# VH-VL binders against Large ribosomal subunit protein uL10m (mRpL10), part 132

Target 1, 224 residues: Large ribosomal subunit protein uL10m (mRpL10), of Drosophila melanogaster (Fruit fly) (q9vpl3)
Amino acid sequence: RGKINIQRPKAPHYERARVVAVTQPKYPELPKAKSCFKTRAERTQQQQENPYNEIIAREVRNWLDHSRLVAFFHLSSITADDIFRVRVQLHKQNLHLKSYGSKIIEQAVKNTRYEAIVPLFHSNHCIVFSPDPEKTAALLRIVRRVPQMVLLGGIVEETMLSRNQLVAYAQMPGLHAVQAQLVQTLSQAPGHLIQQLQAHQNSFVQVLDVHAKNQMNEETPKST

## First folded at step 7 (VH-VL)

Design j20 (from g8 with heavy chain N31F; framework fv_imvotamab_arm2)
Fold by ESMFold2-Fast, scan of step 7:
Structure j20 (fold): chain C 224 residues (1-224), chain A 118 residues (1-118), chain B 112 residues (1-112)
Amino acid sequence: as target 1 above (224 residues)
Amino acid sequence: EVQLVQSGAEVKKPGESLKISCKGSGYSFTFYWIGWVRQMPGKGLEWMGIIDPSDSYTRYSPSFQGQVTISADKSITTAYLQWSSLKASDTAMYYCARLGYESSLDYWGQGTLVTVSS
Amino acid sequence: DIVMTQTPLSSPVTLGQPASISCRSSQSLVDSDGDTYLSWLQQRPGQPPRLLIYDISNRFSGVPDRFSGSGAGTDFTLKISRVEAEDVGVYYCMQYTEYPWTFGGGTKVEIK
């Protein structure tokens, strides 16, 4: 308490206002030419934030280790209300959407079997985790109605799969043994799977941009 | 069995801070969201907000945005609802409830009665 | 915000007789998967709410068969086929299809 009348805030005396203005911390907006260096305060802030990055990285590592389904998505600009709606719909299916910075992902997977996923996170992204790989079909049905989320690939039963391989997996019968065998078969494809996912991401971003522009001119069908 | 146990009743004065708790047991705490619901004396239920304990993602009802803070500590399987400065209008029963998968808010705590008076 | 309107405000019923509670939403509650995020809660005097019904018509674990839910779109009904003494309380409908999540105003079921 001890508050003055809030409805009638008193303007400070000119000298007091000038002192407050001078002593208030000012962080001028960095011009484009100066965006490549950091002030001492900015470097100190980054240093203080580094210990917390390891805590979050450990959290990500735990999710990767305990999820039998992990799906990687490119995420375009989306409103807070829309992402909440999607997270709720996913949660209903025991699917857990998480968003982490690329540096945290890199820190989490360094020197682990998941290190190969790092190149997928050079742009805006999000990850969906689940202990239940049978929910892959439900995941794809939900995300199909979210044009801001584009499937890049994933991990099923500890095996890296491309977008097309994940789609194929989703179409299989809901038997873990059959699905595990399919994952093993699909994952034996020769070549650079991660490089394929990254190349597909770049190509698909172009296709997605065209599709998004076309979709903005289409009406949502009414359910029958 | 799934159980949510809330902290005991609180009697506070306007302007005081308060943090009440909701401890989950009998399930994997980080796999389920925890919502908070207010019930003013003699009134109905009002959704305040929700938290995903695994990443601390929160979402508040517009009526409660900026009025309260929801947090969770997964090391002790506990969610929290906090006020920096209580008002008499905060007098109510506060419930925590788990967001189930196929269902809805499926398991509820016993409630924490908060009374704010001078 | 989606407004959830319950009728009646109170429902005095004779033991063993049926009770019916209506809930109307200001907008459709159907989600992208065709599911409807409409649930019914029971609150007995001095107790926390208890989930009875989810997705319009599915009984939650441990809920007696005398409770049933029905409806579609914006109009929903909770029915108790044979009201028992322990059914006294306030019943709420709830939606979590759209943010912010909202509850109905409640219907008090009491014995005549």
Scores: ipSAE 0.822, ipTM 0.936, lowest interface PAE 0.6, mean pLDDT 82

Design j21 (from g8 with heavy chain T30S; framework fv_imvotamab_arm2)
Fold by ESMFold2-Fast, scan of step 7:
Structure j21 (fold): chain C 224 residues (1-224), chain A 118 residues (1-118), chain B 112 residues (1-112)
Amino acid sequence: as target 1 above (224 residues)
Amino acid sequence: EVQLVQSGAEVKKPGESLKISCKGSGYSFSNYWIGWVRQMPGKGLEWMGIIDPSDSYTRYSPSFQGQVTISADKSITTAYLQWSSLKASDTAMYYCARLGYESSLDYWGQGTLVTVSS
Amino acid sequence: DIVMTQTPLSSPVTLGQPASISCRSSQSLVDSDGDTYLSWLQQRPGQPPRLLIYDISNRFSGVPDRFSGSGAGTDFTLKISRVEAEDVGVYYCMQYTEYPWTFGGGTKVEIK
């Protein structure tokens, strides 16, 4: 129940309300609420939500670890009917639209290579996951007709791509190998540079030969 | 082998609550949506709603919105359909079905017969 | 809501003869990407429904090639090229292009 004020404050006169409004400082929203003084209810609620958040954060991490395609979107106001239609179209392509709170996302990606995505989720958002990176073209075709969803970027084959890079990737038809090579080229990944350096020295340093061989066998693009 | 196994038949009185189940096996349960379909005795099929078990996203047919609750527990690969207060008009066979990729409602449970009588 | 209308067969089907089942939608089933989520289900007496055809004309895994689907816009047909004894049952068309998802009223296939 909320507090009832029997002596309800009278609304300020228009002129006074305006003066008060212009004299009061305006601050940007704080990234996170910080306080050394919390009520027992606030402490209890935070403690109760922590186990739930851990479970969901693990689910987000599991999606990230097992999806070869992850796309990030800002989500503007959209009707329940419209988002359902989009989710159905995406599901038909083995694309999975998920929405998680910003705190849960931050907890899921903390201390991982994907921690850089956290700023993307300070406003209304959603994420699309798929085990199949060849579905990037289908994804962009579907969301192109959903103006409420604005592409921010994504991860393909563990390589973080900007909006423009993801669009470029989607335009490539062909075999998985060709797409993996494209992702590596578009991302300018440190791994690509390392491979070039190791390949050049392969004939001269035996330990680099072994290392380069292992990297060639496990050639996975990395996020930038 | 993909299989959906539903709970057994129920006989209830009007006003009673009921929760029936649909257990999936032979596939990655949380990666496919589960729909519920009603078939009244001697009648055709009616879509009730659907759930994505991975995030519990649900969508109901307007005729069933507020009449039933659909839920899922992916830890035991089971979807549920629940009534808080049954009506005689809820007497029907209830099917669960998986929504496939590219296909449609592709694999179906054997059905749960619910009889509601005074 | 989209209403799906199925016409009853005029008579029981003779074993080995063809059968055609009609389904009409009250409005077009084409989605924003040009796809039509029209499927056909078979329900044998006392059994749950079984998916036969999806996206108008694609046979589901394990479905015999005597079953075929066709159509566009609002008119769709399920054809059984040579009816067999196990084909007895009720056939339903279903759409999930538009919310809410809807089924046809069913068409009963009986053998002489």
Scores: ipSAE 0.835, ipTM 0.940, lowest interface PAE 0.6, mean pLDDT 81

Design j22 (from g8 with heavy chain Y101F; framework fv_imvotamab_arm2)
Fold by ESMFold2-Fast, scan of step 7:
Structure j22 (fold): chain C 224 residues (1-224), chain A 118 residues (1-118), chain B 112 residues (1-112)
Amino acid sequence: as target 1 above (224 residues)
Amino acid sequence: EVQLVQSGAEVKKPGESLKISCKGSGYSFTNYWIGWVRQMPGKGLEWMGIIDPSDSYTRYSPSFQGQVTISADKSITTAYLQWSSLKASDTAMYYCARLGFESSLDYWGQGTLVTVSS
Amino acid sequence: DIVMTQTPLSSPVTLGQPASISCRSSQSLVDSDGDTYLSWLQQRPGQPPRLLIYDISNRFSGVPDRFSGSGAGTDFTLKISRVEAEDVGVYYCMQYTEYPWTFGGGTKVEIK
């Protein structure tokens, strides 16, 4: 973006001065309220109501509604070459890796049955979508080689699954009907699932911290 | 049937800007990536880069990074290849092609001939 | 970058005879997932490229069975069992196992 050389400037996410409103002759009694200090909450809400954010949020809702497989990942620092390789391998299996800002995710799922997933996206994240739940095994095979991507959980056939449940689903051979039955059997309440997914994410962060410390210690030997 | 239809031939002078198009039809445009390939007169094929129209994720070949911009407008099912300032060395046939699932670059546009001369 | 070398540069062939095109990569094309993303494209005079073969040996939709692909690792072959007049053109191998994606230099098939 910003490379399209058009004279039309990017619309501001929120406007403190509201110059356009001030130049409108038939501005109602709002000037008294709006000429006072604009709170951070008002600026944030105005940004969240930005039409561009709503267009992207609508896209996210579309992906959620039309995908029979949705997998949530924590994403640590990854090179451009590595993420490209992963995206290509996933694309070959009709698996679509997307990354959206936390605010966009929140706006997309607010007042929907998926609102409970918002806490998963307070850290670095990405989502993989597919119309084919039978591709779950292929997904896990591919991401097994990508330590920067850590499975948090997912949604299969509209059923929220924890990491362990999704792994179990992927490892079971059988017809689609058998797999669909399994998904229904393994389901749990969204609130409880989210708590489990957050716990798993925190545990992984702790493991990464220990690994990083051990690796740094090994790389800095002293006194022969 | 899957079709990729490209814009017509262009004749430009060095330093001019140019934007050529590739319109997809007969499939779900946002589900497939669109790649761009250059073929200089009498030479072989060179991969320039690729775009995922659903989120505008792009990846360029090192030889073309900073030389061109790839974009897409999913509302009109069209991908674009753009130069801010053309050079004589940009004279070539440019193809767009869809990246299929399981397969490779599977369906190709008819090509856009770009001629840059003073 | 992976360099893709095609031989021969040109292949004049008598109508009805077989043609064979070789493609060699500077590095193994086996990806971390164990698959090999090697494709063959045909470009007839004045036309855009057309996908013939993907993943070494799989024929794309609508491609005649006289076209076959084989190979592994770094050495790949495209064979045309009985060349027809419509097969005149340039053939390219392509890899998308490693970034940046690269093409072979092309092999021209023509009737003598």
Scores: ipSAE 0.822, ipTM 0.939, lowest interface PAE 0.6, mean pLDDT 82

Design j24 (from g8 with light chain Y96W; framework fv_imvotamab_arm2)
Fold by ESMFold2-Fast, scan of step 7:
Structure j24 (fold): chain C 224 residues (1-224), chain A 118 residues (1-118), chain B 112 residues (1-112)
Amino acid sequence: as target 1 above (224 residues)
Amino acid sequence: EVQLVQSGAEVKKPGESLKISCKGSGYSFTNYWIGWVRQMPGKGLEWMGIIDPSDSYTRYSPSFQGQVTISADKSITTAYLQWSSLKASDTAMYYCARLGYESSLDYWGQGTLVTVSS
Amino acid sequence: DIVMTQTPLSSPVTLGQPASISCRSSQSLVDSDGDTYLSWLQQRPGQPPRLLIYDISNRFSGVPDRFSGSGAGTDFTLKISRVEAEDVGVYYCMQWTEYPWTFGGGTKVEIK
């Protein structure tokens, strides 16, 4: 119920994940490696041929097409009670928290203007959709009390916005403010935006890791 | 218009399995959650659980966790409530209801009466 | 769990006279955003529940203006200004602020 989930953060720490990836013993040798390569190729083919992924991907595309607000979050480990409370609070505001696998997201945005967002979903993630962009202020107010959810950026009226741009937008409610922000948005390179969002996410993951460790230390403070 | 239509009454014996349905129409099925509510004969309303049909996210009341399964098939805009093994104490009217945004459980099905004989 | 206590259990009312139903929660129903997740439902004999009031005092679509809700914190009231024959039924308050979601025990409104 606290702001920080002290039980068990499930979100990978980028520093830790990188070290583990390098040092982890991988599949063995040439004959076995060749066999594993063939099996992996077959697995990839089977996943791409999965009709159920296409059904879910169509629904994700429908969310994107009919949502004037889409917000992307890094999601750390969170209790069932906490995620339920957040989803209920968001639902009451016509904000829809969805969690989909990276392959579903990739398939949903393939051949769309939003394909550039795929790299954001290689980590633990969730997305919030809404038909009402004026709900951005409500979204950030709710999420401020959920330290496990870290805003990465989003899309407002089909325009990609950084975290700072979304925060600024939230402080200017009203239809006229929406129109003004969209007209004046100068995100001209999707690659730059994605780089900014990923760099921001990595920084916040580090901040959350430090904060979580400090929180754990504070729980058992040295007696004085 | 928004409508939730439930399957017909069921008469079962203890130990039998059962799956009842709730079909939504007149709205975007995946945009709203579906809750299930039990009403035992002559008693009040009890929340059983809820499902988000878009990603099959579910949450159950502690009293019903492990007792029932809630699911949905968005291709036919239908939510389900299922028992693996019925007990006489499951005899009740079961309602499905849509969770509106501001409005709480706003539209309700007509109810499915489940009778489990001794 | 939040316990929702309704009073009275039964309310016999003369046609055209007012009726008042109280609902008390064991804990505050205000969420972190300042919203109160308190609604009122009507169940006519042999019918499914019907939403009357949401967020303490807002009437749902199609609900007559003789129905009104009020309250704050833990104490809430549903009023029917002039009871009509079709108002016979059981009325429930409901909270969905805290898990698990809970209903009041119900108040039966009858014509005497």
Scores: ipSAE 0.803, ipTM 0.935, lowest interface PAE 0.6, mean pLDDT 81

Design j25 (from g8 with light chain D35N; framework fv_imvotamab_arm2)
Fold by ESMFold2-Fast, scan of step 7:
Structure j25 (fold): chain C 224 residues (1-224), chain A 118 residues (1-118), chain B 112 residues (1-112)
Amino acid sequence: as target 1 above (224 residues)
Amino acid sequence: EVQLVQSGAEVKKPGESLKISCKGSGYSFTNYWIGWVRQMPGKGLEWMGIIDPSDSYTRYSPSFQGQVTISADKSITTAYLQWSSLKASDTAMYYCARLGYESSLDYWGQGTLVTVSS
Amino acid sequence: DIVMTQTPLSSPVTLGQPASISCRSSQSLVDSDGNTYLSWLQQRPGQPPRLLIYDISNRFSGVPDRFSGSGAGTDFTLKISRVEAEDVGVYYCMQYTEYPWTFGGGTKVEIK
């Protein structure tokens, strides 16, 4: 209970399902109000006939296939106003924040090179996509001021990178060829990447604790 | 090449429902957000809300929250603005506009005039 | 909500002369990312709005170089260096730094 997956189906996922249901008149002569008769079987059949989870999984695969930059984040509780501000700032840089349930992520990456990322999404998460890997520096600059978003790792030019490797990539000069060489040099086996990304989740708890203590002990207003 | 084409003018009575459309073409529809802006007769512009067509993420201005519904159908590259029950005060020109990357609301539809009178 | 105040309400100008429009926000428009999300729109009679300037001073594609934007923080200016007949219309400033997004009240540019 209280997991991001529950909130996801209600807010953006619910709107998507509504649009699909409204625009797809499957059984115009079947009265929905009378679904109480054999209700369980009819509901099960409707779920099978409206496989929007597979549609969304295909959408995620499309984002992965057409994005030269993909960044994975742990997402703590965040207000609607704050997530809107972040999404707008990211959009301005051609960076696209998406939140998908872990089951949908698993379906999207199953039997692909990226299947190893599934364990990252067992907790609250979000993903940022971009066709432009040079936007990595802009991405990190934006999320640096969003403590609710913690970078776990990413994919650049189809190469999986740990948090530290992605940070190193962002610090390179704005020359794509040089950055592509760095990505190739920094690439590692998936097993090592997963271990590094899992370790980062534990580090986040420590960072959050330190941040909370700093906020609690802060009696002088911060200058902006 | 980027174009937003809106549905035609509407004349309605108070209490009636209405759904107007905004069809995008000449760009990747799911990669850009679509905002809705109201302009009452002889008055300025008011931001109503916005949608990300790729995941149907929406955000409304407080003045329009619960008054309208914004939706999108990416299979036909169309965004919608809908009222369940119109009021005379809804009489206005309604514009859709694309939220660009390194810009702002960059391309605008031609507008849909909605007239609500008894 | 951020209130956007435009002055003047109307600006009658002679062809070939400059026009200047001011926009003042009730709060700073500098966002947490350091960017200032201020834009200027032109609406000609009977037409939809058209983006002229974004991020204070950047001209949108196809916008003539006689249009320029400047400002910082809470005070912004749109200038037309040499007004042409086609420049008649209402000009709006817009902010999308803070939710909800808001527009100025508009300034009508007319030929004398």
Scores: ipSAE 0.822, ipTM 0.932, lowest interface PAE 0.6, mean pLDDT 81

Design j3 (from g8 with heavy chain L105F; framework fv_imvotamab_arm2)
Fold by ESMFold2-Fast, scan of step 7:
Structure j3 (fold): chain C 224 residues (1-224), chain A 118 residues (1-118), chain B 112 residues (1-112)
Amino acid sequence: as target 1 above (224 residues)
Amino acid sequence: EVQLVQSGAEVKKPGESLKISCKGSGYSFTNYWIGWVRQMPGKGLEWMGIIDPSDSYTRYSPSFQGQVTISADKSITTAYLQWSSLKASDTAMYYCARLGYESSFDYWGQGTLVTVSS
Amino acid sequence: DIVMTQTPLSSPVTLGQPASISCRSSQSLVDSDGDTYLSWLQQRPGQPPRLLIYDISNRFSGVPDRFSGSGAGTDFTLKISRVEAEDVGVYYCMQYTEYPWTFGGGTKVEIK
């Protein structure tokens, strides 16, 4: 074996090799579009028939069945540092943030009492689960400081609640009987609840649109 | 009782791959995060990263990002720490630990000693 | 990164006497909700770390009451009111308020 020259780094050789590789002449090859289309078709078939998707869907159903608190959020662009901080704060309160693809959620809730939530997941989303509904106040306190997460609604003690109903629930005294009565009262109009959940989602889109337009106006102020 | 049991000591040469394990028992494995901590011989503790076994969400310390891979198999309640290519500087005791609610790393494995030498 | 500095590096103590360990963070450990995720760990020779104190002052289950934690902001203290032979080991503070999570350098408690 030859001796290694530690005092002289070999970085220049690597850079020259990279430049040569990038400038190499290109010749006609098998159309990559065909390979891409074949891979895409295979992925589509795997997504439709993949038994692992059913395993994940079953996991989602397990979370839904064993959680007395489930909260649904729209999730806008968030940094890795910010989502990590939020997940840690939530974990400390026995609150579990999960993100699942829309197809998996649809498979999980299909033919169940939760099927009505599917429309909430047609955009970027996440779900927070907890076995303890008394943690709703802690959840809202944490999420209040995370503008990228917008509460859409949730499920408390198997009852679907809008954003406003969840906020009201969080402000109730920590008495199980009073909380159960509130949940039942808040769920008096199922049609109205679904409409509210969809309206909150639509309102969020409007807020983002207004914000984007305001940002555009700020970037290009009117000057004559 | 909550228990984390780690795989046995390893002796490896530089450039070799390695995967060590941490098996949880006595609790709901998918409900708690598992962290990995390194302790170089005669030195203190260094946080390497963490995993949520329920969805395989991972987060690494910047010093360990790209150096190791953390994974978990919830069907056998086991978390893993893996190197594609070991270096002599990887010689250390490696601990796994459960991240508790309200608390911190509340239960720790016994440790896996990894020795990398030519 | 938040640097956690422990003093002293070594604390020789006579059996039955108190011991005090300091931990100082390079910046405040208070999160956006006012909470501080500072913990203390004990590592006996040849053993894995063991959680003693979490959230500055809360004693973990099974930890003797001779251990107490205190502090705020950047300065934290672990006290052992009456050191026993089984308390020999290295003690570490840890923060997980800010990413990346960091440990103090450790303080060795030994019997003199």
Scores: ipSAE 0.819, ipTM 0.933, lowest interface PAE 0.7, mean pLDDT 82

Design j4 (from g8 with light chain Y99F; framework fv_imvotamab_arm2)
Fold by ESMFold2-Fast, scan of step 7:
Structure j4 (fold): chain C 224 residues (1-224), chain A 118 residues (1-118), chain B 112 residues (1-112)
Amino acid sequence: as target 1 above (224 residues)
Amino acid sequence: EVQLVQSGAEVKKPGESLKISCKGSGYSFTNYWIGWVRQMPGKGLEWMGIIDPSDSYTRYSPSFQGQVTISADKSITTAYLQWSSLKASDTAMYYCARLGYESSLDYWGQGTLVTVSS
Amino acid sequence: DIVMTQTPLSSPVTLGQPASISCRSSQSLVDSDGDTYLSWLQQRPGQPPRLLIYDISNRFSGVPDRFSGSGAGTDFTLKISRVEAEDVGVYYCMQYTEFPWTFGGGTKVEIK
C-alpha cells in the first residue's frame, strides 16, 4: 500500500563499489604505536587513496544525490543510549542519521555541486538524510531536544540553505507549492553560497557559545 | 510485498559455531533496521538486538551482549545472527523482524529453529 | 529494564463475544518526543508474531477493525470486539521507548 517512488537509477559505480567491498579482504589492524618518522614505502602507502574510503565516499555521494533533504550537524559527545534513542526517533520519520569522516566527505563531494559543504565538516559532525523534504519540521522538533546536535545548514531540493533558511522552510509544512517557491526565494544567486558558508562558520561559533552558556545556566539552577 | 526469509532449522552440538540468515525482499533493505528476537520452547519473546544495514550500526540487549554477533551484507540484502560457541541454553526459535517507519516491528521472518544438544 | 506485565495469563472466550487484555509497564512509556512506543503482537499457533497495533492505538495494515488499543502512561489495553476462530493465539505487548526493548509475558486467547 505504501507509495514507492521510482528512484534515479543507481550509477554503475555504486553497484561495482558494493561488489568490490564484499570481495575485498579486510585491512589488518593498524599498530597503536605512533612513529615520528615514516619510511618511503609507508609515506607512499599513506598518500594512496584507501579503496574502502572511495567505496564509502561513493555511498555518501549516492545518499546526497537521492535525498531531497540533507541536514548537517555538529555532534558533541553523546552517550550510546542517547544517540540510539535519537536514531530511533529519526527512523520513525524516515530520517537517516549517518556519520562519516571529514576525508571521506571531501572525497565524496570533490568536483561535484556539493563541494561547498566541505568547510562544515572540519570538526565532529553528522548528517541526516531523507527522501521527503516535508520531514524538515519533524527533524527540527526531534533535534531541538538533543543539545549535542547543532544544526549547521542543509540541502533541500538540491538547494543549499543556511540554518535560518531551513528553519523558515520547516515553518511551512504541507504547503508544497509554497515550499518550492520558498526554496527558490531563499536560494539567492550563486555568489551567495560562499557568503552562506562564511555566515555558517560565524554562526557555528555563536551557537556553540550560546549552548555553552545555556548549559552553564541550566546547571546552576539544578544545584540543590 | 515485503518479505523476510530466514535460513532453515539447525541441529548442533555444544561448542559449535553457527550463523543463521534473514534475507529481505520487496523493499529498500538499507532503509529499514532489522531486529532479532528469541523464543525459547514454550516461552515468550525476548529482545536480542538490532542492526541498521546501511552503516552496520548495532545495539544489543545487555543479556545478549558478547553472546552473539549481529551483522548484515547489504549487497545480498541479508542480515545475520552468529554464535562462536553454542550452548544447550541457546535452543530456541529465532525470529528476525523489520523496524518500520511509525509502525514498530512490522514484518517478521518465519523463524529459524536452533536445537543444541549433545 | 522496563518490565511489562500482562493480565490475564489465559482468556477463554465464546465465539462472537469480546475479549480484553491488559498490559502494565513498570515505568512510563512516554518518550522524550512525547510519543508512546507501545505495540501489540499476535502469534497464532506455529506461526511467527504479527504486528496488530502500534503507538498504543494505531491498527497496522490489514488488521481487522475488531482490534483496538487504548491506554496511556503505564496502563494499556487491547480489545477484540467480537472474537473469531482465527483470533486464537498468544498476544504480546511490547515497549520500544527504553532500551532494552521488552515484551509482556503473553496472554493466550482460546475458544471455550
Scores: ipSAE 0.766, ipTM 0.894, lowest interface PAE 0.9, mean pLDDT 81

